# VHH binders against FH protein interacting protein FIP2 (FIP2): the designs that were tried, part 8

Target 1, 298 residues: FH protein interacting protein FIP2 (FIP2), of Arabidopsis thaliana (Mouse-ear cress) (q9se95)
Amino acid sequence: METSSNLSSMVRLNIGGKKFCTTIDTLTIREPDSMLAAMFSGRHAMCQESKKGYVFIDRDGKHFRHILNWLRDGVIPSLSDPDCSELLREADYYQLLGLKDGIKDSRKEVGEVEAELTRIDIIKCIQTERVRFRGVNLSGIDLSKLDLSLVDFSYACLRNVFFSRTNLQCAKFRNADAEGSIFHNAILRECEFTSANLRGALLAGTNLQSANLQDACLVGCSFCGADLRTAHLQNADLTNANLEGANLEGANLKGAKLSNANFKGANLQRAYLRHVNLREAHMEGANLGGANMTGAIR

## First folded at step 26 (VHH)

Design x5 (from w5 with A35H D58V E102Y)
Fold by OpenDDE, last read:
Structure x5 (fold): chain B 298 residues (1-298), chain A 121 residues (1-121)
Amino acid sequence: as target 1 above (298 residues)
Amino acid sequence: EVQLVESGGGLVQPGGSLTLSCAASGFTFSDYALHWYRQAPGKKRELVARITSGGRTVYMDSVKGRFTISRDNAKNSVYLQMNSLRAEDTAVYYCATPVFTYGLESWFDYWGQGTLVTVSS
């Protein structure tokens, strides 16, 4: 009799092609405010059809075993810095706050430069008329879902900062170090990222319309589904960047480095692709109608 | 439901002044930034002025020194004081705000219906 009740609580997950089996309790108890908890707590109709099939989540499944183990036993895995950063991205996506905090705490022990301000401090500051975080170290802090429009982060250390779903319209990041930062679904319209380091940053789903990313390091960044209309990307380094499905209509990519950049399904209508090398870029399904490709190497 | 209602538009002579108002409802007004946009005939919509929840302001270059954006949280209203008006300021002016919808975990832009400002001798 006990065996039949356990089968009814089993959940089959397909994470980016990797299959996992777990239980409803694992997904809902430790992190009740997470995306996974919301999906499987019975609040959403999607759970009923799951009895006969896999629930698909379009994310990298590489570190999902660590997520499940966290949910099961609350243990933070020991990972390399790059893997830890990847796991943090996934934790942010699934809104696993406990896991995020645990990972951050474990990194602090390894000698990472502590942020000078806390989230609470930032919230207090933004309520004032004049807020500047120029040159401040805010590494690793969570600024998700805040209104930080018009804030100046120029020259700041913003490594591994969480900006998910944050309003950053017209914010300034000139020469900022935001390596590994997460901007997932953030509003970044008209932001200034001139000469900023955004290596490995997650910018998927962001609105970057008319943003200035000139001379920025965008190596390995994800812009999947991002709105980059009329963005300035002159001389930016987009090596290994993922721009799948991004809207780059009217964007200026003059002189940008595009080695192994992924533009699959991207909209590049009327884009300025002057003096770029596209030999190693993945352009399958990209719309190049009206694009200026003077001096481009194909 | 989020609602923005502009008022105060009209006909004014060059060099004149006008104050636009926008009444907001359906969200926590004090938590969000407010924007004024304008769209002239045959032109694209452009941002005129912004004010953050904390009161920081920014203006487009052509209106600096002439226009002032302000907010009254007690009245859930944002204002645009326009002085030294010029013919080129003729446009439909829109109030807008980005609001975070917690249920959808996303930011959305909300717009008013606009108010017409005509600057003509």
Scores: ipSAE 0.371, ipTM 0.766, lowest interface PAE 1.3, mean pLDDT 88
Fold by ESMFold2, last read:
Structure x5 (fold): chain B 298 residues (1-298), chain A 121 residues (1-121)
Amino acid sequence: as target 1 above (298 residues)
Amino acid sequence: EVQLVESGGGLVQPGGSLTLSCAASGFTFSDYALHWYRQAPGKKRELVARITSGGRTVYMDSVKGRFTISRDNAKNSVYLQMNSLRAEDTAVYYCATPVFTYGLESWFDYWGQGTLVTVSS
């Protein structure tokens, strides 16, 4: 007749000379596929042997406290690059995949993948008429200071691309993923961004006159000081976007989502603001002269 | 509050070097990308370089090989080493960071006051 126990036993660990005390539950529950979980996952007598002595592991114990705190309560430490690399090596040894992913996720702003084409490839391609890079992965490449006018990037993966000082006039980005891309001083006049993902993109100071951003995801974008005169922003998602000082004269924002958008000091003269909720936005100093606010919440 | 303070600007001869620094406070510095921008007289502001939280760097083409962005997370500082300076590099240089404010679930672009670099013979 056996009884079932849910109580966790204390475990003494000696990691390369550094001593720790924890519980079986700590070592086994958060990372059940880890080496530590495999070593201590029994509810039977063998695990109890460690109560009287230390289980020795021949590894550097310098960062083991961080491993235990992760296993205890899911805390991801903030470490310098050398210490983070050392911790990642230990996490790899113990097969702590959750910790490895958490460290990597906490230190990146966007996923970066190897680009399918180089800058030189792009330069060669733009010497031909009617250049198209539809569906190509160009994430992370430097496309600064190129004349990419009229280029078709529809459906491309363009995460963290450097478009600084690039001429993109009339370029197409329909359904492109440009999350986190940098467009500083780019010319984006009459660009087609319909349904593009521009989450977190840096468009401060850009020329977006008459650009089509209808249905685009602009969540968290920076448009500080950008020129958006006569841009088409119908139904765009500007949640958390920063448009401080932007020029939106004559822009069409009908149905745009403006939750927590920052329009401080923006020029919205003659803008179309039909059916938007302006109370969700920060409007200090915005110029609304002549704006069409039919059905707007102010 | 988020604060960025640039220093190190000044007058330099063509071909000379300067190191700009930017001291940051009011956010967890190691978690964010840092940027250097510049604005020449009568021109719009342009991105010069960025460095990600993981240390990956990106440069505009005209400064690649001449400028180096770096960060020191222990000092909450980002640097721009500018070598082989040209007259075209004359500008006010700004340190910037897009910081996400979790309570507001918003990104905000934060800027320093700028530091003037003048390249003149």
Scores: ipSAE 0.000, ipTM 0.112, lowest interface PAE 19.6, mean pLDDT 79
Fold by OpenDDE, look of step 26:
Structure x5 (fold): chain B 298 residues (1-298), chain A 121 residues (1-121)
Amino acid sequence: as target 1 above (298 residues)
Amino acid sequence: EVQLVESGGGLVQPGGSLTLSCAASGFTFSDYALHWYRQAPGKKRELVARITSGGRTVYMDSVKGRFTISRDNAKNSVYLQMNSLRAEDTAVYYCATPVFTYGLESWFDYWGQGTLVTVSS
């Protein structure tokens, strides 16, 4: 007897060409003020005619499964930032206020923590005698083209920060989280990146001469054309890093992880490549003149 | 062309004072930070003092309280007042500035020729 009542409440939806099946309860209970609830609550005559077929909604159906799952279970999906943004747009369209709030909250939890300071705040701060941003969350802000030399960013959250064309000479990033940050064409001479997370960071065209990157996570980083002369890269993780055309003359890479690292056309003259595994590294056109390769696996 | 010309170096006794000057040209002086570096014989070049475009100053620990960096934007000049000089302050002092070159979309560090400071009894 319970099975027959469930069929009468079935709703067929066509969302931009994607077909979905759900129930009236799913569409009307959790978000009663939503567009979907309005459409299927019986308040509007349009719902009766659709009993014989698919109700078409001219929207992208890519994320509609997440909408339905939300309506069913109240679960906020874990999505990439772009997908999350797309879902938010859809949630807004359908006037799903609970979902919107949930997504926003989840972003807060997943660390899209809003930056504690704005670019303007930073500009004001750097005019003072001592500037320390130790442990500060500056995620997602634009600090491009600023003079931030000697600034201490140690232990700071710097995820997705824009440092393009910034002067950061002698700046400190010890244990900083700078995943996805952009340092394109920045001055990073003598910077301290010890144990920093720079996963996926863009460091192409940077001057990293004599920088300390010891124990840093440099997985997937781009160093294309970067100046890394005499840099300290001991025990750094350079897995999947792109060092094409980089200058690593005299750099210390002792114990560095170099799996699938690209050194095509790189200058490694007089580099310390002690105890490294080069089997999976791309070394085409690399200059290894005078390099110390004691204990290296080729 | 960016040019930096240092002056004011010389021989001074321990405990003495000197003022170094650096005259700059070839760029918008007020927009850029200015640095003083020094290089002692057999040692690496080290940053002594920095002044930002906005006037913020930073000093290395060994010169803090003894040296003062200042700038005069009207004269396109940066100064380093050095007091209570010590033997270990003996070095060639350089003026430097990072300048953004828009045509090359990159920062470049420009240096003067340096001025010798000798602290000796």
Scores: ipSAE 0.014, ipTM 0.398, lowest interface PAE 7.7, mean pLDDT 87
Fold by ESMFold2, last read:
Formats: sequence, structure tokens, C-alpha cells
Structure x5 (fold): chain B 298 residues (1-298), chain A 121 residues (1-121)
Amino acid sequence: as target 1 above (298 residues)
Amino acid sequence: EVQLVESGGGLVQPGGSLTLSCAASGFTFSDYALHWYRQAPGKKRELVARITSGGRTVYMDSVKGRFTISRDNAKNSVYLQMNSLRAEDTAVYYCATPVFTYGLESWFDYWGQGTLVTVSS
């Protein structure tokens, strides 16, 4: 059950070791402003695997079939988390706005709650000196690509909010409900998340250096590759969280709940792991050099 | 590539004034916060002031009321107006900004080369 090779427009891709075949038209027509369209429109140098004729892209290829099917025929896949969040991460990387919008629309329909303010209202507010959204309901709105540094969201309802590429440095989220919110590529350095609900939030690739996550609910969060150096995670609930490849150097995890948490390949050098149960966590390849594990179950 | 170029440093007498500027390129300037840091001889680098894209400012305690950070998005520039200068303000001043770098999927802190401010008589 073979097919003949397509004519001269065919492209062979190697996405992180997974191989695909498609056409230049597929890569360029549906999403003309995408990174893929730019790469294959004829003016960009690309890394190539010269012996095999493949164009190499150093990304995880796990969900690339869904990207190609979107580009081919506009299909939005029906995926549950974490696969949906992983696909969103790749869609962000390739700048596939149509796919991102389609996935965001599906998530809004499932959990949409009427927000008290619109994105335009927020943009108007951040042009002033007194920016406070304490206790407001902003669930489901798109706050991506804004500078919301120093903003006070304490006690706000922020379920399923889109914070992708948002600057939230030093913002306050004390006791906020941010369940399911998307923070891909956001700055969260020095944020205050004390006692916040971040259940199921997507924090892959974020900068969380020195963030205060004490007592936060982080159940089912994705922190893949996140920077958590010197973060305060005392008594946080990391049940089912994915911290694969995260940098936790010097982070304080005293008393954190780590049931089924994934620390594969994480950097835990000099971390404070007092009174945690490490036997319930997945620690393959984690670097524990200099970590304080006093009272830990190993 | 992101570039930050400081200028305006120099020698000034105590009580004097000086304006530092930082010209930025290689990123969408209006999207990002901009910072001034300083490093005195033998001291650690410390944050002096920051300004958000919306104009909100934060200052270290010792410079409040004397220093003013501002930005001009049309000129892709950030400024530090320094008044009532003291000997303790002598340092190399750096502008900085965190910028998201596509292809690496990471935020990076970018720094200028610094401009020296010397307060002495």
C-alpha cells in the first residue's frame, strides 16, 4: 500500500526525529503569516539533513501531524489536555494563528463564563497609573501579548484566561482563581501567587524566577522547561504536575505535595526539599546536587 | 539581534544633574518593560528603576524623588533623569529588558554595555 511520489512541490520534513511529507502549498497557503510559510516561501536559509533531503526543524514532532492536517484541510483536532496544551505550544512556535484561534474557541465554548471586562477595557486601564483588577471576573478573556507587569489581580476569577506572551513581572495573584489559564512564553518573574488556584494551568517555558507560589494549587500544571530558579513553593500542591526539564535551582519546595509529579531531567541543585515525599515523584535524571532533603522520603 | 545602547554618562559634581538614554533595536519596543540597573565598584548590580509599556514606574528607595525613568516609544528610547546626584550614585549604569526569543522558546534578559556616571569634585 504505497503511493507514487508527488511532483516537484513535495517537501520532506524532519521534526525532532519524526519524518513527514507534504507540499509547499500546504505549508504556505492556509497560514501565510506562519513561520512555516516564511521558511518555505524561498528567502530563508534552513537547516537541512543533506544526505536524506529532509528539512530539519528542532522541535518535538509528537503533534506535527495535527499541524499538517490543519494546514491541509482546516481540521481542529479533538484533543484533551495535556495533548491540547502541547499542540498549542507548537502552534505558538510556528505562529499558526488560525490553529491557535480554533483551539482557543473550543476551550472558550467548554468553560466560558461571562467576564466583567473586555480586552479593550483592560488595554485602556493599563494606560493609567492605578491598575487594579482585584476581585473582578475576567474568566475566558484574551490578555495575550500585553504588558501587565505590576498589575494586581488578587482574588480575581481568571479561569481559562489567555496570558500567552504576556509580561506579568511582579504582578499579584494572591488568592486568585486561574484554573486552566494559559501562560505560554509569559514572564512571571517575582509574581505573587500565594494561595492561588492554578489547577491545570499551562506554564511551559515560562520565566517564574523568584515567584512566590507558597500554598498554591498547582495540580496538573505543565511547567515543562520552565525557569523556577529560587521560586517559593512551600506547601504547594504539585500533584500530577509536569516539571520535566524545569530549572528549580535554589527553589524552596519544603512541605510541597509531589504525588505523581514529573521531575524527569529537572535541575533541583540546591533546592530545599525538606519534608517532601520523593518516592511518589518521578525523578529520573533529576540533578539533586546540594539539595537539602532533610526529612524527605526517598 | 536585540541591541541596547546607553549614552549620557560622564563626570558631574555633587548636586548636579545628568540624563542617561538607551536606544533600543531588534524587538517591538512598545511591548516590553525597560529597566535601569547600576553597579558601583565592588558592589553587586542593583535595580535602579523600571518602566512598563503602560508607563508605570518603580524605583529603588534611595533614588525616589531624585531620579525619573521615562520612555519614548516613537524613538525606541528609555531615559533616566538623575537629579541631586550624590557620590553614592557613582556607578556604571546599564539598561536592560527581558525579550522573548523565538526559536529558543525562552525569555532572555538583554543588557547594554553600560555608561559610567562619576559624581565627584
Scores: ipSAE 0.000, ipTM 0.252, lowest interface PAE 14.6, mean pLDDT 81

